VHH binders against TBC1 domain family member whacked (wkd). Designs and how they scored, part 12

Target 1, 363 residues: TBC1 domain family member whacked (wkd), of Drosophila melanogaster (Fruit fly) (q9vgl8)
Amino acid sequence: MATAPRSLDTISLCSTVSSCPDRNGFYGGFQRTDKPKEPLSKAQIIAREKKWLYMIDNWSIYMSKNYKKIRDRCRKGIPKSVRPKAWFYLSGAYLLKKKNPNVYNELLEKPGNPTTIEEIKKDKHRQFPFHEMFLDEQKVGQIELFNVLKAYSIYNPKVGFCQAQAPIAAFLLMHLPAEDAFWVFVSVCDVYLQDYFIPGLEVIQNDAGILEGLLKKTCPPVYRHLQKHKVEPLLYMTDWFLCAMTRTLPWETLLRVWDCFLAEGIRVIFKVALVIIGASLSRHKVRKTCTGLCETLAVLRSPEEHIVEEEFIINNMMRLNLRVEDFQIEHTRQKARRAKQKAQQEAESSGSGNGHRRNMPTL
Short names: E, the ipSAE of ESMFold2; O, the ipSAE of OpenDDE; V2, 0.75 times the mean of E and O plus 0.25 times the DockQ between their complexes.

## First folded at step 4 (VHH)

Design s23 (framework vhh_7nfr_2; at its last look DockQ between E and O 0.01; V2 from the best seeds 0.00; counts 0 for: pae E 12.5 > 2, placed apart)
Fold by OpenDDE, look of step 7:
Structure s23 (fold): chain B 363 residues (1-363), chain A 120 residues (1-120)
Amino acid sequence: as target 1 above (363 residues)
Amino acid sequence: QVQLQESGGGLVQPGGSLRLSCAASGFTFSEYWMSWVRQAPGEGREWVSSISGSGGSTYYADSVKGRFTIARDNVKNTLYLLMDSLKSDDTAVYYCAKDSEYFLGDFDYWGQGTQVTVSS
């Protein structure tokens, strides 16, 4: 009597789809939140808004002379009402748009690469399927997502389209008009995440080494655990970095991280990753239960809710004793490491070629 | 149902080469990242290599960089691992793994594995 293998009940995480969207437009999914925000007083909100508007009106002066103030205000979180405009300025998109009048509209009229167009069409419906803007193909969000991605693929033919770009573009369209979202997207892809979307993803491999080096510095026990179980950063960081955390973080956390990301660059993504990794595996008890690759990756991909909370991420990110110099050091170290590896490979390949030309006897 | 079937394993001398294949079925092969993972005797599973759905992006563990090449044929629904300059430390059961997402690191299906033995 062969005991029937117990059907692993696919715990259908029935993401309870609500009939009503949350305050951010989500009907379901992990980014839906019913938690009330700690309400800033109306007066506090207005005061913060006024400050941002004033900074934006004087943006060139603030960026040149008072960048620290901009950074610090981003770290505190940008008010919802001014966030789109703030992101437009923080990213430099306002300059791009100004320098390239009507370029977006011109790009919309171009046919684009047929293969790329088909790829975009296949992928656009996967982006934030529980958000009101992206529920179906008839929604403005999906239409504009196609437009932005198509336009970008034509604008930067070296990159074309990468699937990881789609959630970023969709995320921006939730906040910005299509043209403005496009220019912020251009900035994000071409400057903030430069070369991330080039075929081969070599830059991510370098950044994997950087992340590992920084982890060794910031959380040695976790680093040793990952080394012991041969859990390489590429196995868990690709989604975080390529999508700029848009698929990983709760919505409120994501917004705060992006406020910082646009102000401070990719280092913010590194810091957020380090916080998640460190916090997820910090407890010895957790590491003991992670007996291998799969268990460890499962923990990293499904961080406990408190680890990805807005205040937890921001506070611990700020507490990371990482300077710009630390990133530069690791970058240099990784570059040197790769150069050495390449040289070794070339030497091995050249050495194997000389052995077999020995003596076929001239019969 | 998702099925992954590895083949091409065997006994090889140090410095030799092998080609592993993994036949995939039950899903849209080209939409998913695919990976090779190995397990040496008495050791845990070790990630070896991964390839994107389109084949445009490939990643390798440091231990196999420069020696192994991952490839895929999306028409044949087949994943490949070309292993050159094999070492004794490469002795393991090699598993084909499907990624659950469009990115690396979440393996949802595994093959039965194929034995690779590197021995003089």
Scores: ipSAE 0.464, ipTM 0.802, lowest interface PAE 1.0, mean pLDDT 89
Fold by ESMFold2, look of step 5:
Structure s23 (fold): chain B 363 residues (1-363), chain A 120 residues (1-120)
Amino acid sequence: as target 1 above (363 residues)
Amino acid sequence: QVQLQESGGGLVQPGGSLRLSCAASGFTFSEYWMSWVRQAPGEGREWVSSISGSGGSTYYADSVKGRFTIARDNVKNTLYLLMDSLKSDDTAVYYCAKDSEYFLGDFDYWGQGTQVTVSS
C-alpha cells in the first residue's frame, strides 16, 4: 500500500493488517514493507558503524573542522544501529539535554493548559495507528507521545500545540528514549522549523511561495501547468513541510531524508518536494490527464512508487540545479511580495466604513 | 454521514456584498480544515479560501485577497464566506469542502453548491 498518506483511510488501514510487524514495527499501512533491501555485507555495515561511532566520539572537532564529512556520510545513509545516536548529535539535542538536566521531568509534573491537553489527547491516537508502539491507549508509545507533546506545550507556550507536531514527536519516539526524543523534538520545532508552529501558521505561507519560485527555476513546464490550473502550493505542500515528510514518504526513504534533514536543514525538505512535484508531473501524458485542481492534487498525493524510492529521492535532490543563493533570492522575493500585499490590504481597509475599524458583519 | 449544505447565494450587483454559509454535520467540525472552492460556467474548479480547524489560520487565493473573509463558528458547526466588492469574475457555484485530514490538501467531501451571480 505505497500510496500518499492523505489517501489512506481508516477502512483501508483496518482491512490490510498483518498478524506480524515488519522489520520497522508496522502491522499495516503504506509505510509497511516485507521486501528485503539489497544488502550490504555484515562486514560493510560494521565498518560504517565504527566510522560513525568514532565521528560521534569526536563530534565537536568534526562539526567545527570537517562538517563536509558529516554531511557526506549522512547522504550515504546512517547505519540503523547508530542512527538514533547520530540524530541526537546532529540535532544538537545532546547539548540541550546537558544544559537542562531536570527540565523534562519538571515539565511533566506541571498540569498544562486544559484546552491544549484535550487537543493532544484527541490527536495522539491517530499517529501511526498500525505501528506496534501506538496500537493501544495502554501502550508505552501512546503514554510517551502524550508526555512529550504536553511537556513541549509548557516549554514553549508561544506555540503550545499544533496538530502537525504529533507525527514528528511520534516518529522520534520510535527511535529514541522519551527525554532524548523530547530534546530532538525541541530542536526540530524551534530551530529546523523555526516559527512554523506559532498559531496562525504564517511562516508556511512564505515557504509555499519560495517552493513555487524554485519550481519555476527547476521545472518550468510543471510550474506553468500548475499556474494554468490554479493549483496553489499550500494545497499540496502544507502537510509535507509542517510534518517534515513523516506522513508522506515510505519508511526507508523517510529515514534517509531525515539523515540529510538533520545535517543540512529545511532546504532538504524543499528539495524532496521539488523532486516529487517535478517527477510526478514532468511527463506530458501525465499533465494531459491533470485537467483541473482535484486531478492534479491526486497525482501529487499519490506519486508513483519509483518516484518516492530512497535512491531516486536522494540522488535527484542532490542533482537539482539549485544553489544556496537560489533559496536566498526566493526568500527575499517572497518577503517583498508579502510586504506589498500587506500594504495594499491595509490601504483598502483604512478606506472602509466608519473610520479605521473593520465593520462587524454578521456570521 | 458527512453532510455539507451551502446557502446564501443569489444575484447581486457589482460592488455588492454577500454572505455564504455552510452547515456541517457527521464529523467533528473543529478538527478539520475547511475550504471554499468555486466553479464558473465552462471552467474548472478554483480554490478560493481555507481556514484551519481552530479558525486561527486563514488562506486566500490571490484573486480574492482583501475582498473575501473566511470564518467559522465551531459552536454552530458552520463555515462562512463574507464576500465584499464583488465583481463579475466572481460569478460561480460556490462549494464548501472538507479536508480528508486535519491538514489542508485533500477535499474528500463537498456540498451541493450555492450559485452566486454578479451582474448589472
Scores: ipSAE 0.094, ipTM 0.649, lowest interface PAE 6.6, mean pLDDT 84
Fold by ESMFold2-Fast, scan of step 4:
Structure s23 (fold): chain B 363 residues (1-363), chain A 120 residues (1-120)
Amino acid sequence: as target 1 above (363 residues)
Amino acid sequence: QVQLQESGGGLVQPGGSLRLSCAASGFTFSEYWMSWVRQAPGEGREWVSSISGSGGSTYYADSVKGRFTIARDNVKNTLYLLMDSLKSDDTAVYYCAKDSEYFLGDFDYWGQGTQVTVSS
């Protein structure tokens, strides 16, 4: 069955390698696309390209007076030829690069934190192993990946390196020259996924609670199933959110989701997650086969191919009856829940005394 | 070959404490998330806690948050679960589990389990 691989071994098990790369540079893996879906004529594609180029040439005006047009065009899908430049502008990376001339090169000349550098070296070889950029005998893609992650670890020492950052950086390098990819990466980590990668990963725990509340609203039977079997959101959503779906979605779907993500932010990742969860578990017959934690996680980890198809994801994401207000309500509820939980923990700690801590000093 | 061996279970009174250990071998321990998962009599498996390879990130089920502490010693290849303020509902077989990659939710190897009984 088609699965979203998380490791080199898993990628190898679900795909075969070809002697020829596809149009996107893939020799194999779950992201290889051998049969292109062309829903648009060449004339329609050219028309959309011209609209995007005009919009980019007038970017400040569209950002200040007509952001809705940018958003609507992202939802329709950005033409492949214009996508790298569009992502560079959507992320604000063009301004970051302009304000910081030569900073990327300066960061590369620094030695960095030795422990962080060793962590980066261990993970860079695992990203998109069936893509031509990372199959190169000179390993140019892996060198560029190392450089972007090293530079970021020095640029933002509060974060350093998190393993989830590697697939994001690798994904961006497949679209952009290294320096441009770096500045988009900075924006993604520091703005879109703000504080996600700080050691401790506290923000994702809060967002797991928000996702759970949104699921209760959008698909109550699925919410009840997950509660019944004690399936915590962190067990299935952590990889989806920290990697911004780069390890989860087929290539064409991933591109469409990122078009929306760069325009509308993290709410897009929440909506995609809700579609995957709802579509995978909404049918009563499927829930009956998921008798516990492990069976439910297996379904969520390996969604049916039609669920992760681009039109299905985008159309169902847009059809979700969720407004900005709904996210604000869940954020407020989660904040109140955590405050209450902290108060209960403090009350229990003062009641029990410090005797129990004597059993933990060996850690 | 990957091996996980739990120890430290036993009988304890409500409000008491226990320290579980899991000795790991056959893989680069410091590179993988590790988890504790429990199974109470007549119940399905319930995730308890997880810790990142470096130990820098820890996650807890709401039912144990503030009472349990997960920790690891990457030099000794050992995972720990420190359990405080134990309740009768914590009675279960506790399993040490390895995640298959960098992230949670794909438990590819399990220990044999250690019994924890909270009763008087």
Scores: ipSAE 0.590, ipTM 0.859, lowest interface PAE 2.4, mean pLDDT 86
ESMFold2 (binder alone), look of step 5: mean pLDDT 84; pTM 0.851
OpenDDE, look of step 5: ipSAE 0.413; ipTM 0.779
ESMFold2, look of step 7: ipSAE 0.000; ipTM 0.285
ESMFold2 (binder alone), look of step 7: mean pLDDT 84; pTM 0.853

Design s24 (from n7 with D99E T100G; framework vhh_7nfr_2; at its last look DockQ between E and O 0.01; V2 from the best seeds 0.00; counts 0 for: pae E 5.3 > 2, placed apart)
Fold by ESMFold2-Fast, scan of step 4:
Structure s24 (fold): chain B 363 residues (1-363), chain A 122 residues (1-122)
Amino acid sequence: as target 1 above (363 residues)
Amino acid sequence: QVQLQESGGGLVQPGGSLRLSCAASGFTFSEYWMSWVRQAPGEGREWVSSISGSGGSTYYADSVKGRFTIARDNVKNTLYLLMDSLKSDDTAVYYCAKEGYSEYFLGDFDYWGQGTQVTVSS
């Protein structure tokens, strides 16, 4: 009956961070070279900014009675000047912060679990190594990143710390002051990516099955290729889902995807994954070069530049013709499949079927 | 230089058990996901199992789930695969594989061992 919650209705609040030599704060680009998008006119930008500020000022009304307007504006891309405030409202972080005054500061004063704290400190992953905020331990971003992750590990001890959380927290800190970033992070981990970071990672394993089923529906030749070469979804989708694309997509595309993700939830990550997989492996000529597991994974790890461009991803995500019901059907199917696999495994281990059981004689 | 050396393979009867080991050197073992990948005669490579650097998370292919256990000893820099209830279709060369730099990405096999042969037959 019950599925893991995937909220489509969110609320956010805006803030900003300082820039570095490149306008986005990077000393050599972000993950891969972005192709420039044709800019909107100044009048169009101003008009979109005014519409977003009006929506935020009337947020509860839009959330309850006109969510379609929020969703549609997210799909068009949130103006850069209002994006942090919009994300704070879309995520519901503004309500979380309002209901929990001083909680972030209280969490920072606690010592935390010593093992978890050492895991956070020993994180050798530089989420954005060439961004000025994160270049070394003396920079404010490194301190704030530690603080957000420490505070969350105390706030939700069932999770503690998962290394995949670090790029999400770092990404949010590039847009929001630490306390606001913390509450957006709480919403992302506890609502959008609910139970993903619990030790054992069972939810992502279930979602790998859902992705495979959706791929069978949306791109059967690619699905058959992956089945033929025994390419398990966990091998290519784990980073995409656990990090909410923060390590995968070029900067401008990542911002557009997160605009949609905060409005429409995890279904956006599924749709982006399906676009990347389908576009990367749809051509027979490409599949012919992918003679096995490793060659196929190499293609999925490094999709062609045009596939991860912002308009390509957003337009093709919208064109997938997947309804909410399609996700529900796949969830139900995966649950049934796992139940059958468990029953088969139990039948094999019991050795049942060898005939009549003996009865104990009675007096 | 990264080195991975597998051992523990051999001939076993169906229903038998084996323990594979992989001795790792040349990197900080505890910071990387490690995987077992197998290749049956005439087949392509098939992923079997993966374990996080800390050992806190483990993944298994559906074909081995409940029968195989992946484990690691970060003091000894050794990866293990404990194989129970072996079937004839488990016959393959088993490779120890190091995942890429990050614990976030699974399937970025940047180094492989030489492999150890497992044969399940009467």
Scores: ipSAE 0.641, ipTM 0.871, lowest interface PAE 2.1, mean pLDDT 83
Fold by ESMFold2, look of step 5:
Parts: sequence; C-alpha cells; structure tokens
Structure s24 (fold): chain B 363 residues (1-363), chain A 122 residues (1-122)
Amino acid sequence: as target 1 above (363 residues)
Amino acid sequence: QVQLQESGGGLVQPGGSLRLSCAASGFTFSEYWMSWVRQAPGEGREWVSSISGSGGSTYYADSVKGRFTIARDNVKNTLYLLMDSLKSDDTAVYYCAKEGYSEYFLGDFDYWGQGTQVTVSS
C-alpha cells in the first residue's frame, strides 16, 4: 500500500518559528538552536584569533611549509570572528579573486541563459527559509544568492546551474560578502566537488561506491547489514555530498565540518558520512529494527541527536582508521568497476552478433 | 494532494519486456526525483531506479543495471520503467515513489503509489 509522507509540507515546519533569531540568525527550522554558547574563555578566543590572523598574514609560507599547523587549527575550530577570512584563504578564493579582479562584476552584467535564470529564480526561495538573510525575496540575501548563482552559471557553462549548488552558495553568503562568497563557491564547486554538478550527476555515483567500500573497512557489521537489505548508498548519501552537508547537520557541527572540509577536501565529507552511518547502525538492537529499505533510510536521515553533535562528529572523524591510501584504493577500484559496467552495457545494447538484442520500447 | 497511479504490470515470460507507467498529479512533477521500488513476496522493499526532475540523471540498483531503463515525460507528468530481459527474480509489486524535497534529494520516499504487479513465469 501507499505510505503517508513524513511531513505534509513546509508550512507545518513554519509553526516552530520564534519571534527573534538565534545567535546564528535562524527564526526556526532544524538548524535553529537554543543551546547555550560554547564555553571557551574570552582569553582562549583572543589567543586563537591572534594565531589565525598571524597565519593568514603569512599564508603562502604556511600552505607550502607548515600545512599540518593549518589543518590542526582547523580541526580545533576556527573562531567565529576570523572564520569568514579563514575560509576565504583555505579555499584558495583569495588567489582566484586576486587573479580575476573584475570578473564577478562583469559576469553580473552579462545576460544569463534564460532557462538557467528561470531555474535559479524558482530554487532560491527554498534556501534556509527561516534564516534572517533569506526570509523573503526583498532580503539582500536572496538578491545576492541569485547574483552568485547567475554569475557562476555564466562562469562555468558546462555546469550551468544545479539545484544542489543553491544551499552551498546561500551558506557562504551567510559568512562572506557576495564577491568573496562567489570565489569560495567557485573553488568549492570546481575543485573540492570537481565535476559533481555536471549535468547527469555521474560523479556522485562513483563516490557512492567509494563510500560503500570505506564502510566495509571501518564498520563491517553495518556494511553487511546494508548489503543484506540492498540499501544502495546513493539513497542516503547523495544529498550529503552534493550539498556538502549544508542541509544535513546542525549548525554548529556544520561550521566545524566546513572548517575541516576547506582544509582537507572531500575526504572530510566521506569521514563525516562514515561516522553517521556507523554510529547510527552499529548497535545490533538498532539493526534489528532496520529490517527493510525504508526503516534503514529513516534512521540514516534522522540520526540520534548525540551522533550529529559537534564534538562527537569531529572526534570520531579523527579516530577513523582511514589513510589517504585507503581512499586511493577505493577510487581505483570504483573506476575499474564503472569501466567494466560501461563496456558490458555497450556490448548488450549494440545488437551485434546473434540477434538477441533487447527490446527498448518507445516512451 | 499528491496522487501516484501505476499501471502496465502483468504476466510475462522470462526474457520478456514490460513498460510500467506512473501517472502523477498534485505536485510540480518536473521538480522532484522519482523512483521505482519493488517488493517481492515475503521480502522487504528494494530500490530499483531513480531519475532526476529534469530526467538528466538516472541511477539503477546493481540487480537491474543494463536491463531496466527509467524515463519520465514532464509534459504528461508520467514516470516510466522500461523492463527488458526479465527474470523470475524480478517478480514483485512495483511502486512509483516521489522523492522528498528537491531534485538532488534521493531516498526520502514521501509519497507512494498503490503498486502494479509484475510476474515473470515459465
């Protein structure tokens, strides 16, 4: 029988709107928090801010000769006051903007592809609808979001616009002025998530296979459970990866994950995913209740709150038994698997040889 | 209100072909991923295939790759599953499912059809 939806619409979620924003600008939604501010002392915050500002002033030498220090400081968490500038440098957007001093404004003046412009207009209203920057069409955040997405679609016409890019751009605009956000966005889409957004979305399929192989290494009982119940990784990981967790994590966890992501790349997204999958399904008692596809997906889509808390995610991500070599091995294995599957599919569709070509009725 | 109605199931011999259809209404069809999910007698539900709102991205479970083709007609608000080289293991009730919120969101099946029976015998 048909199953009822999990929620009826976004209007029912709007009933949890507060009269004033939280410390991060949210009036409602799952990313709003009423939890108290972090316990770091004022002196600790100032000391970390000074270290970050010094490191930014000497960025090229730290990147070339002491990258481990950059990585370690990102893992500790970037102070809120410095985070926008730190992300600008971590992403390499500083160099992109320096090399392209007038390009953003020039792109804004160019006509966009009319179909792409229509798609952007439809999707921009859905981004962080309870955040003060994006409440309605007249807010500067929605105007800047349209501009960044339009500029990008002209900048990289091979991609154009993919709906998954909108939450990334909106997220960056919460932290950075529009032109700086644009260059960080370009770096994220074209370097960190290289080729993810090319029409067809083919690259994410390979990364789904990599994630599955890494799960086999890090948490074999969970891997076997998912295999037994034929829970394909694309079903739970696609949103996580295409949107770089921007729609998945509580706000404070998301900020910490991005501190690491911009330093260490896509492997951070893989590690966060592995922590969520492993912690959500590691207990046999939980796996007993996940006897089918929908039950398993529900657990992965709504992980227990403690699993997605800031320190749980960061600490367990660091404790995973995974090296760069493990990612390389899985990448190579999945590339070979896809090449073999493509060759087999082309042979079956050619109709050559013995006349047992499959029927493909017209749509 | 979201409505999904499958059709096109039936009896077919091994190696045969079928085309399933799912008529959709009550939402902007072209903006959502759509999926086929099947359930064999006595088994849990198994994801079969998904297609993006535009139709530009298609994904298949390993068990059906190369044999099944998912397609959509956004003018007619209709989802299709073209099944070829059918095997006895493909016998199941096939459900059309609407994905949750956005074109890139997969695996959050929030609306389902009533299902259509596919039986592969002899």
Scores: ipSAE 0.276, ipTM 0.725, lowest interface PAE 5.3, mean pLDDT 85
Fold by OpenDDE, look of step 5:
Structure s24 (fold): chain B 363 residues (1-363), chain A 122 residues (1-122)
Amino acid sequence: as target 1 above (363 residues)
Amino acid sequence: QVQLQESGGGLVQPGGSLRLSCAASGFTFSEYWMSWVRQAPGEGREWVSSISGSGGSTYYADSVKGRFTIARDNVKNTLYLLMDSLKSDDTAVYYCAKEGYSEYFLGDFDYWGQGTQVTVSS
């Protein structure tokens, strides 16, 4: 009597759903936190807020002349009270909105693609189900999520809708009014994650090669382990990159990462990934216990809590000390590699056509 | 040279309203945070309110929150303080102050006006 394999579906979401949301609006799930944040003094908070507000009031000047200061302040973390406005400016969404007055409202009135609309409707319920804004279909969050995703699908018909976009849009709606969230979302999808959502995932495949190359540079023992067990980056990075870590990181870590991501771009996601991979497999003892693909992936997909902690991620991300040039070098290497592979495939496909000249015997 | 000139002070009854003005010159007014600070007789200087360069952000001391409104006109290079529901405890010399590039909220006031007297007395 072969004991039926226990269906993996009962991940006992016995995460104790509290009757009260946490400070971030979560009733449960891994992003709920009851840990008190070390209280900055009220004076320190106000001082930080004032600095950001001053920068925002003078944004064009700061971006042109003092970008380093903006970057450094993002790395320190944006105060909660100014984070929405800061993200709106950091992403360039304020310019998009200014250049496109009423466009969001016009997009809302358009019918959109029926197939895309159905896909959005099916997926919207899966986004942050433990957050107060998205608990049910009647919540303003789900309505606005549909609107933002629909509007984007019409705005950029080349992309339409990708499921990986939904958590990003939902995450933005937790912080921004719908229209502002839309324009930040446009910036994220069309600029920060450019072509990530095009069918075929070609860009993420390229970025997989970049990630691998950077890992080889930053953590050779871990790179060798992954190579040994044929753990390709696409097996673990897809969820991280396509959703910009929105489903992977604890809430406070996610906020800090996004502060940096909007300031510095996709490189931040690479750095965070490298920290997670490196830290998860850095211990020789852990690598010894990972005897194959499945065990290694399990470790990468479920990093220890301390690895994804806010200070751990930010501090180690900063310590990687990867320069823009390092990314450019790896990008160039990957392009060259792909070109060579394509040429080889074309040569093999052209060479297989010549073999069947059957020498008909001359009678 | 930076100049700040306060006006609009006077005698007012409790519960009354007053509007202070500060004319600014000698710097790009819209690029700087501006503040009101007051000094009661025998007391130290107390921060009252601050406004960002664009006017989009405002801060108030708890003692004046809900009663005072700070505003600015960047075309006229003028800072305003609308004071409603005045109390005897609001009696002070009110100073207009230019904030420097201070990283601190109660940061480096680099320039001050001469002040204007506000007296709240029945």
Scores: ipSAE 0.025, ipTM 0.385, lowest interface PAE 5.0, mean pLDDT 87
ESMFold2 (binder alone), look of step 5: mean pLDDT 86; pTM 0.867

